# Miniprotein binders against q8wwc4, part 10

Target 1, 195 residues: q8wwc4
Amino acid sequence: STEEKPQQHQKTKMIVLGFSNPINWVRTRIKAFLIWAYFDKEFSITEFSEGAKQAFAHVSKLLSQCKFDLLEELVAKEVLHALKEKVTSLPDNHKNALAANIDEIVFTSTGDISIYYDEKGRKFVNILMCFWYLTSANIPSETLRGASVFQVKLGNQNVETKQLLSASYEFQREFTQGVKPDWTIARIEHSKLLE
Short names: E, the ipSAE of ESMFold2; O, the ipSAE of OpenDDE; V2, 0.75 times the mean of E and O plus 0.25 times the DockQ between their complexes.

## First folded at step 5 (miniprotein)

Design a3 (at its last look DockQ between E and O 0.65; V2 from the best seeds 0.00; counts 0 for: pae O 4.7 > 1.5)
Fold by ESMFold2, look of step 5:
Structure a3 (fold): chain B 195 residues (1-195), chain A 104 residues (1-104)
Amino acid sequence: as target 1 above (195 residues)
Amino acid sequence: SEELAAKAAELFEKGDLEEAIEQLKKVIEIDPDHVEALFLLGFIYAEQGKPEEALKVFKRALKLDPSDPEAYLMLALTYLELGRKDEAKKYREKALELYKKEGS
């Protein structure tokens, strides 16, 4: 297997793309274009994705530290309530694995974009973001069934074993006329750690 | 045909629009009622500034799947590019009705 960061990053991107239908890639691009065209002329999926990546790193760190009070403005109330119980019951090494360092997020993708109206006629957009990241957290390999184990070159001589994990964060914003723009996280999944 | 459609989507994402169109045309020759290939082809034509070609292809896709609200929005934008504001308004309103049904 590849041990250089550029080659390993490219192979990791290829592995993650195996979970995404290329036709769905184009469909999400079309939905992003339509959000710009009809909902918000300042919307950019590129800017959103970068902000979502930073939000993921920030929120996942706070989750790993059990700092739920700091998440109340970022995460939907019902979601945070359910997560609090699940995260608190995790072993410390699993809690540490929740945290994603921004520089070790190796792949992000837009999983799905949903445009809809609720019963009150309010306009909503949900954007599912999928993140793949490396962790040095010490997690038994049997809990990561099917996960890949990577060796990362640190300088010329050092190698560090890292595990590849994934998470999905669903962001929601109301686009109804007159409503202040505000994204909240309406769903959080950390594969193999929180289920 | 699904494999060729997936290749066309990858070519589009890389910016190889002429090859993406060629692959989508092959998909449509094999399966003339391939809704996703028709819709992707129409979007590529719209991005190339070919609204007459996009209109033709979007109308075929909509006939096969008349419940797709994104197709109606793309048609509305295509009619605006053609300067046909009355048609654009009609298709936009239909899309909004369909979004309300999906949300309910």
Scores: ipSAE 0.303, ipTM 0.714, lowest interface PAE 3.5, mean pLDDT 79
Fold by OpenDDE base, look of step 5:
Order: sequence, then C-alpha cells, then structure tokens
Structure a3 (fold): chain B 195 residues (1-195), chain A 104 residues (1-104)
Amino acid sequence: as target 1 above (195 residues)
Amino acid sequence: SEELAAKAAELFEKGDLEEAIEQLKKVIEIDPDHVEALFLLGFIYAEQGKPEEALKVFKRALKLDPSDPEAYLMLALTYLELGRKDEAKKYREKALELYKKEGS
C-alpha cells in the first residue's frame, strides 16, 4: 500500500510584501472609514477590493482584445478614447500582456482614496487600486526594465517563465442623491505597456 | 519608525487594539510629526469609547496638517460622540470647505 504522500501544495504565498508603506495602509483604512461614516454605510473596503479585482480582470481582458465598445459603461469616455488610440498601436505581445486572468493576479493593494466635492457640490470618491499579475506574454526584457522575471511552476506543468506586471486602476463613484450608485474606471495605467 | 508603524497596523488589523496603541505611542515618540500614526491612534481611541483621548490626538494631527479635511471630519465625529454638536458642525463645515477646494 503505497502511501501517496500528500503533495503539500506549497502555496508559495509570495507575500509580495509590496512596499506599501504601512503609513499608506493606515491612511487608506481611515479614508475607508470616512467613506463608511459619511457616504455609504454599506461600504466595505474588502468587498470593494474584491469587486475591483474582478473588474480589473474583465476590463484588462477586453482591452487586450480591443473590445472598446464593451467598455463604454465601465470606463470613463475620455479614458476609453485615449486607451483606444494607445492600445490599438501596441504590438500584439504587448496587447496580450494587458490581460490579467483573476488567477494570475498575485497581489492587490489599495493605493489611495480621494474624497472630493466638485464646484456643483457633487460628492466623489476615487479609489486607486494597484494590481500585480503574471503574464506569459513574451515581452523583451529591455521594455520591462525592473520587471521581475519569475519562473513559476504551476502544478505538474513545465516551469514557465512569467513576468510580473503591474497595473493601476482608479475607480470613481458619485455619492449624490438620485445618481446611480455605479463605480466607473476613471484612470487606467499599465506600467511599461501603456507608457 | 516605519517598522513600528507596520507592526501597529498589523496589530490593528488583527484587533489587538491595546498593543497597537502601545506601538503607535512608540512611533510618535520617535517621530512626533507622524500624522498617520496620530490618525490611527485617534481612531483606535474613538473605537474604544475614549473620545477625549481621540480629540487630543486629532487636534495634534490637525496642527501638523491644517489643510487635511480628514482631520476635521474625525474631529467632527469625536465631538458628536461627546455630545458637542456645535463644535461638530463647525469642523464638518470646515472639512466640506476643504473637500470643495481639492475638487476645484
């Protein structure tokens, strides 16, 4: 009776200790509390972060496919226009590298939270989310200066060389009475791809 | 100071509020101008039902950054907990004024 040694799935929790300055984390928690206190009693930064992760995976995939029409309700019009020009001009390998599958996202952080009022007295909350994801797209190392190349063995598969990429998505919501409570993406940055 | 601040944040996330307070006090002793440590300390005091301690800490943070609308909001909330509605209103109005300036 060959005792099948339980394959310890060493989930290498690459604790990418993202150098999120602990200070920024505290600031983010305080601002999240203020959103809860003054704008939305149902607001949860944890739930928001999970939703933002799903939105990032979806939007980044559509961007990689140049499906801009499907992004009109999700991304601010001005941002989408600028992205259409930038993404269309990218090489195919760079376009493919924009896509993050949810399972390829290794780290998510809340960057900054901004609360502001416009001149019309409308209330806005912006939340910058930062994502780190692994891509199998072959991007020249020269273009990715400072991208960490990781050899990742996913299960029983061959060691694949993956590159760690980062993206920043800013989510915006208006907290005005009678306005639809939708989050829109007000900024998209893909480091080294959309420069 | 940054390592101590990190540890304080981790303790706060775990719900170890008393230990978080101790670490935050150490951070503030090393760096008296550490605004975020003051904010978190004030927040923890408020959550513990210590609004007078929270008030002192938030006032100190506000002296360091008098343009921070968040400091005014935290003061407004703390004054509400103390039943001081007039002061709470004043600080809320100031916070709203500052938010309008940031969005203009």
Scores: ipSAE 0.020, ipTM 0.403, lowest interface PAE 4.7, mean pLDDT 80
ESMFold2 (binder alone), look of step 5: mean pLDDT 79; pTM 0.725

Design a4 (at its last look DockQ between E and O 0.47; V2 from the best seeds 0.00; counts 0 for: pae O 4.7 > 1.5, SAP 72.376 > 70)
Fold by OpenDDE base, look of step 5:
Structure a4 (fold): chain B 195 residues (1-195), chain A 104 residues (1-104)
Amino acid sequence: as target 1 above (195 residues)
Amino acid sequence: SEELAYKAAELFEKGDLEEAIELLKKVIEIDPDHVEALFLLGFIYALQGKPEEALKVFKRALKLDPSDPEAYLMLALTYLELGRKDEAKKYREKALELYEKEGS
């Protein structure tokens, strides 16, 4: 009885060469510190990034399903209106490709942090989050010029061809006394899908 | 230079301010125009209660990026620590003007 040696699951360290310019990372950390220092002493970029990842997975799934009414509290009204028109016109394979499950997200980065004051003296912080995720949606390679095609073997399953997609979500919060401390999504971009 | 700047930021996040300063100085020696390294170095000097050193570094950063509202804000704060209220007000007003433009 030949004891089949357990095949060591080679954790294919997908070295997602994150385009994280180290300079942008330093700048983002500095800005995150400024948010902590001047706006919110409980702010954590790590906790925010994890929450943003969950929000992205949830919102992207609802977008793929055209459930726009469920997004009214999460996404800015103007953005949601524009998305409703764009997403409804997409082919079904493109709609399906908008959805990212949490386990399909291979990389998350903070793109930029902006702090601004409006004419009314309200303080806002915007945080751009970038997500890279694998889709099983069959999108023609011509539409996804420059998308890396990855063959991912998940466990004992057949090698599935997945495409790497990216999305950028900008989160906004108002830091005014007496305003509810809620983050809203002020911008959504899905490269190659919502162009 | 970028790898060293990243490592300096990691050290800063861990609270290793002295080592972070040393690495940032090396970054600036290699790349004198490294704005983020200058900004972080100025910030660390401010945290260490070295406002004069912070002031010099932030002024250098602003010469390279004159549109950075955070650098103006840090200058304003540094001038306040030095008791220079008039300069602090000027730089605060400039920071606010830039923040309003970023939100428009």
Scores: ipSAE 0.018, ipTM 0.409, lowest interface PAE 4.7, mean pLDDT 79
Fold by ESMFold2, look of step 5:
Structure a4 (fold): chain B 195 residues (1-195), chain A 104 residues (1-104)
Amino acid sequence: as target 1 above (195 residues)
Amino acid sequence: SEELAYKAAELFEKGDLEEAIELLKKVIEIDPDHVEALFLLGFIYALQGKPEEALKVFKRALKLDPSDPEAYLMLALTYLELGRKDEAKKYREKALELYEKEGS
């Protein structure tokens, strides 16, 4: 066995991904600065993003294993309730594709940052994180819209087919005076696996 | 001008602030209504401790989009750096109005 067969080059193609307009990233930087300036002097978008990446890897694994009891402290109850039926009804290969190994998360971006007050004067920040990751799960490509397929070389010169998937996790924290500083996952979206 | 704004954002991410400023000035010359370029320029001026320049640029951005609460918060910080506490309070309170769900 050798480095990939010639037919693999004919069937493998690199899908060029679209990226968000960098000007929207500028606004995100300004909003992150405002969180630091007005809400939490220890806030760092870099530190938050690394923690969010760890949380994504951890939560996505627990979801793929249907370990919903372990998610009750991390994910908002209404979100978890909606996810239970969707995830348990998935085929095993789709469940496995939910899990992201941290070393296979190839791109992380900050989406929307929302700063808002509710009618009770409670102060909230929501941060949407988008994660792009590779999976070896056996997913029929005709069932995934816009799926990307990548050829991955192993150290022994074998070739493994991987798919590039994305998921969005929205993190929420209440900054109201006297409330414990906790980030909770308020939304989980995976348009290709969870509809 | 969007391609130049993209390059300016990249320079900012690398920490090349002076080069980013010069490129943003060109973007604004080409497109005086480029709100996001104005915000980034003002933000960089604020980071450099140049509140007079930041004030001018943020006020231009607010004329183009008067309902943007982040711009009001950046102005409030700018006024604080200038020692103008009454103006800072005014702009901070306006931002809070825009963030409130029940008050318009």
Scores: ipSAE 0.298, ipTM 0.716, lowest interface PAE 3.8, mean pLDDT 78
ESMFold2 (binder alone), look of step 5: mean pLDDT 81; pTM 0.738

Design a5 (at its last look DockQ between E and O 0.03; V2 from the best seeds 0.00; counts 0 for: pae E 5.0 > 1.5, placed apart)
Fold by ESMFold2, look of step 5:
Structure a5 (fold): chain B 195 residues (1-195), chain A 104 residues (1-104)
Amino acid sequence: as target 1 above (195 residues)
Amino acid sequence: SEELAYKAAELFEKGDLEEAIEQLKKVIEIDPDHVEALFLLGFIYAEQGKPEEALKVFKRALKLDPSDPEAYFMLALTYLELGRKDEAKKYREKALELYKKEGS
């Protein structure tokens, strides 16, 4: 009984899709500096970004599991209300694609920062965070326009095919004097999975 | 000049501040109306503790875009560093006014 199992190796190729626009980056950096200078001397965009990455991994996992009750303290009420119907309507493979494991988030980018006051003088900051992450979920390529298929080696015994997806989470905090410093997720977009 | 401005921002990211300044000066010589190059140059001067040079550059940026709230905030900080508290307060109040226009 003679049989051959050809060894196949596939080059592990990991492509980070996305470039920081240096000119727009200057504006975002100045806005981050102004938050520190005028609102909160303990604010750090670096520390915020790391916390936002952790929040993204946690929230996206809960969202994929339809555990909306656990999201009530993390996500704005209106946003969560709109998300329940959209997520529940997704096929299981699309729901699984929402979850981002922390170790598979390959690129994090700070998008635009919005600083604004309302008519009562309440001070708000919105920070848009963009995440690129790998998923093993079975998503047809036709569903994810512009998505790339990557082959990622997991250990020395396996080569897995993964897709690169992106998501944008907008975080909001009120900086008004006397208000507790809490961030709430005010907008959630998962590229082509949710708007 | 856009190519040169991108190179200057890249140098700034790497921490090569003196080279970034020289590159930004070239951008501004070619395009005196390059608002973002003026902004980056002013920010670098402020970080280096050169508020008088930062003031000049931020004022030029403000002339080109009088509705830019970030320019007013940076100018307010620059005036504070120069000990000109009344001017700093004026520019801070203008920046806050510009941010109120959206309403939520």
Scores: ipSAE 0.172, ipTM 0.608, lowest interface PAE 5.0, mean pLDDT 78
Fold by OpenDDE base, look of step 5:
Structure a5 (fold): chain B 195 residues (1-195), chain A 104 residues (1-104)
Amino acid sequence: as target 1 above (195 residues)
Amino acid sequence: SEELAYKAAELFEKGDLEEAIEQLKKVIEIDPDHVEALFLLGFIYAEQGKPEEALKVFKRALKLDPSDPEAYFMLALTYLELGRKDEAKKYREKALELYKKEGS
């Protein structure tokens, strides 16, 4: 009885090497320190990034389902209005491709952090988060020029063809005394889907 | 601690790096586990051409957060500045390994 050696599941660790420019990364850490110093001593870029990942998964799923009313508290009104028009006009396969499952998010990066004051003296922090996620939605390769098609074997399942997509979500918070300490999504971009 | 951190940030933004270092040291004295203060301090030392001091600070930050790929990357850069290419490569590879784990 030849004991078949358990085939080492080569977890094809798809190393999405997000080449974060080291300079941009240093700048991001400096800005995170500034947020902590000036605005919120409980601010952690790590905790924020994890929360942003969860928010992205949730919001992208609701967008894919055209559940815009459930996004009113999470997404800026102007952005949500524009998204409602764009997303409603998308083909179903493109709508489905907007949804990112948290388990399908391959990479998360902090793109940029901006701190600004408005003319009224209100203080705002914007954090741009970039996400890379796998979709099983069948999108024509022509629409996804430069999307890497990956054959992902998830466990013992058949090799599924997944496409790598990216999205950018900008989170905004006002740091004014007496203002509710809520992060809102001020910008949503889904490359190749919401162009 | 807040006032000191705020002052450190203001000094850094003005380019008063020596004074910023002094205030960051006070922040770290009050909160020894403040990773971002350690990171900024390490960065300032590197900018001042003090890579050995930067190395010490980044190593301390990594002891507090051994999963921080970014701290490993800063160590790699610091070792590169010191001409220590083998250590730089090692820490770069570790940073990349951790980034892969966060994405997996």
Scores: ipSAE 0.162, ipTM 0.644, lowest interface PAE 2.0, mean pLDDT 81
ESMFold2 (binder alone), look of step 5: mean pLDDT 79; pTM 0.717

Design a6 (at its last look DockQ between E and O 0.52; V2 from the best seeds 0.00; counts 0 for: pae O 4.5 > 1.5)
Fold by OpenDDE base, look of step 5:
Structure a6 (fold): chain B 195 residues (1-195), chain A 106 residues (1-106)
Amino acid sequence: as target 1 above (195 residues)
Amino acid sequence: SEELAYKAAELFEKGDLEEAIELLKKVIEIDPDHVEALFLLGFIYAEQGKPEEALKVFKRALKLDPSDPEAYLMLALTYLELGRKDEAKKYREKALELYKGKVTEG
């Protein structure tokens, strides 16, 4: 009668490092409401956040592969030009670390929302999204000052050492009559990789 | 105060407007300069069909941050609900001016 020891499911306390400043959360909700009220009655911050997460996973993967031509419709021209220079100069391990798989994204937060008018009276909305994701790329700990190294044991698989990285993507949309209702990425920041 | 504000926002999202108002009032009592709590409270009052209360709260928020275009926009909307079109236009124009200014400073 082999007593199967109850496998204590160690509840991996996902330390949701959600520094969600409650104030920023309220501010974001108010601004999201303003977008809905004045610009787009179909706007949902929840739906937007999910779409932004998918866009981040896609764009970050293409960046890691140096597929800049495939990003021309997704990323602002000026940003893409600057990224091409920065990313091409990166070591391969840093390039690989740019890629975030959707399943490796641990946390997504809405940063700042800005609404502005240009000199021509065009209306723009910018939404900064922040992502935290796990990378299997071997980046020296010295380069990643403050990156938490997590040993993640996914099931019966070998303990993989993953590093937690963060990225910030700013999405922009023009709300002018007759303009295509497309979101473009106006800013990309990968902490510790693109600095 | 931040924890209470967060809880109030959660209640608002769930549709518990009365309880959200009570918590926001507590936040404002603790921190009279809590702009986000004032904004949310003003918004809830507007949704409840209490434009006069909303106006008072938004004016208070605007006094704390006179450069906030969103505050002017909310005032404009509230004045429209009150049938005060001239004031609504004034505050909308001010909001637009401030929005343009943010683009030039950035």
Scores: ipSAE 0.018, ipTM 0.448, lowest interface PAE 4.5, mean pLDDT 81
Fold by ESMFold2, look of step 5:
Structure a6 (fold): chain B 195 residues (1-195), chain A 106 residues (1-106)
Amino acid sequence: as target 1 above (195 residues)
Amino acid sequence: SEELAYKAAELFEKGDLEEAIELLKKVIEIDPDHVEALFLLGFIYAEQGKPEEALKVFKRALKLDPSDPEAYLMLALTYLELGRKDEAKKYREKALELYKGKVTEG
């Protein structure tokens, strides 16, 4: 699906849910419960997910605008340095496709939660968040032998073509006692745009 | 059995816990070694304040998959609810050992 319609939103919802294994949803919820139970009684996956959605919209917009200096407190330095080269080399239409308007994010899901300790005994939690969003940027729906743009002319109206894209942002926080409770984006993937 | 397990997970996410238990019991009748169904059933029992039932089911799940650190943490909480602090410490320490053997889960 590459074209925006009311049925496209429902079809998109069905496709995302069809690819998600419900047992994985349960396991992720249990891991979130364990973070609350063992690491931080103030942790809420619901609150985290809403904040992550806001962060995705904000970071993806700044990334599309190449405003990397504004990302330094949100994205891990080594990730941001790698992204600078990749994003700067993108064509303008691909850069524009990175930006996700908050109202155009059709689905948000928790992809995986990782709990681990490093060799120093520091406690870490990584939460992978997956976002599916619509974009009006000129990206061909089927990128094989060139770019194509589909526009439907409805009377004296130029309707905008929409594409469904996905992105995965991995958030990391150290839960070790005495460490500032900050979430940092430790991995950014934009399907078909940033490989 | 997988169809019933998917349905039970859906009911669990909706908060229909008793109905989810009924389906999970059917899954386990069909496939007694269904590790994820056992683990989910144990979690639901713990949520309902039924720690003895949760303990039995978690132990069965861990026999089938002894490398699951989240199951050990759930067992530790279950033992604490039962007032069995020595067992809770044992299982929490086992989970820690398993986490130290890991990098990121991705």
Scores: ipSAE 0.372, ipTM 0.738, lowest interface PAE 3.0, mean pLDDT 79
ESMFold2 (binder alone), look of step 5: mean pLDDT 79; pTM 0.716

Design a7 (at its last look DockQ between E and O 0.06; V2 from the best seeds 0.00; counts 0 for: pae E 9.0 > 1.5, pTM E .782 < .8, SAP 77.978 > 70, placed apart)
Fold by ESMFold2, look of step 5:
Structure a7 (fold): chain B 195 residues (1-195), chain A 104 residues (1-104)
Amino acid sequence: as target 1 above (195 residues)
Amino acid sequence: SEELAAKAAELFEKGDLEEAIEQLKKVIEIDPDHVEALFLLGFIYALQGKPEEALKVFKRALKLDPSDPEAYLMLALTYLELGRKDEAKKYLEKAFELYEKEGS
């Protein structure tokens, strides 16, 4: 390894799924271009990704606070109904772990872009976004695979242990003529918390 | 040449981007017509936010095979990152034309 200092904190290597697969990176860029070329001349995957990061931070916080009424305009009705029961039954420490602070989202990846028509001829675009974020919530380390990446410094100084968690949010917009141009969250997954 | 290119791909997968670039430059120095090394080098430059450098290497790849649809795809992606969407559309359409010709 190039970083062989076991008595000092090492940077945790960022997980980059798209970075490790150049064909997937090309595929998502082509699909983003097709959205621009044929659906929305103002579309940019870079601008979308920044907005999606902000939406993730906002929605995850509301979800952790069980403020489901505020989510009705942002999250698909079917998804929200399923989430209400699951989130309300979570222990408080698991609920707190759902919330992602914007400054602690350490990595964002575009997982998949799909462009399709349903049986009624409605045009849709789905964009899957994956987020990795740090939390100080007290979650049993044995149940989460990211718990060992930020070790507690022993000796003279105490540092807070942080855990790395991931979430996947799928955004959907209908591009059918005459439909209001809004993005809705059509799928929410918080790994290990909302299985 | 093939062994050095494989080494660069391994460095890329580990996230050692600067080392991967150095290896790819060595591959290109030994074999200036190594199209796979040019593509990976251009891709890494794009990830680093260096689309002007990526443009140079992808243009070289197009010179090596003006009928290669992948070279046109790489140029289209580079122009998108430069914000030159009309050029990107032109090159992407050419790439699809070539794919349809070969795929019948």
Scores: ipSAE 0.012, ipTM 0.261, lowest interface PAE 9.0, mean pLDDT 74
Fold by OpenDDE base, look of step 5:
Structure a7 (fold): chain B 195 residues (1-195), chain A 104 residues (1-104)
Amino acid sequence: as target 1 above (195 residues)
Amino acid sequence: SEELAAKAAELFEKGDLEEAIEQLKKVIEIDPDHVEALFLLGFIYALQGKPEEALKVFKRALKLDPSDPEAYLMLALTYLELGRKDEAKKYLEKAFELYEKEGS
């Protein structure tokens, strides 16, 4: 009777010590409270962050595949136009590195929340989300100055060299009566890939 | 100062409020104009039910950054806790005025 020792999946809690300035955390919490108080009583920063993570995984995958037409409803037109030019010119390894699977996302943070009124009295909320994800794409270390190369042993597999990448996606929603309550992506930044 | 601020943050996130206060005080001693440390310190005092201490710290933060709507909001909430509704209203209105301007 071979006692199969339960492989303790050491969930390497990568304590990504997100240098989230604790003050930015407090500010973000206050702004999230303001959104709840004045714009949307169903707003939850936790639920939003989970939805944003899913959106990031989906959008980044479509970007890596140059499927820009499938992004027209998700990404602001001006941003999508600029991305089409930038992404199409990227080497294939850089294109592949844009894609983040949900399981490859090691950390998610709320960067900033902006509440603004335009000259027409329309109310907007922008939420900047920051994602850190592992890529298996072979990107030269010179291009990725300051990317931490992590040797990640995923289970019983060979030690794969993965690079930690970051992306920032700004989500925008208009809070005007009669406007469709949709979040759109108003900004996309992939550090070191879309510079 | 940045390392101490980060440590204060971690302590705050863990719920170690007294230790967080101690670290923030050290940050502010090194950098008296550290607006962010002042803001967090004020917030922690408010969470501890020390509204008078919070009020003093938020007022200092607002002198350094008079354009911060969140600081005005926190000040307003602190005045509400003190039963000072008129001052609370004034600072709440100022916070909203600033939020409206950030989008213009």
Scores: ipSAE 0.016, ipTM 0.308, lowest interface PAE 6.0, mean pLDDT 79
ESMFold2 (binder alone), look of step 5: mean pLDDT 81; pTM 0.746

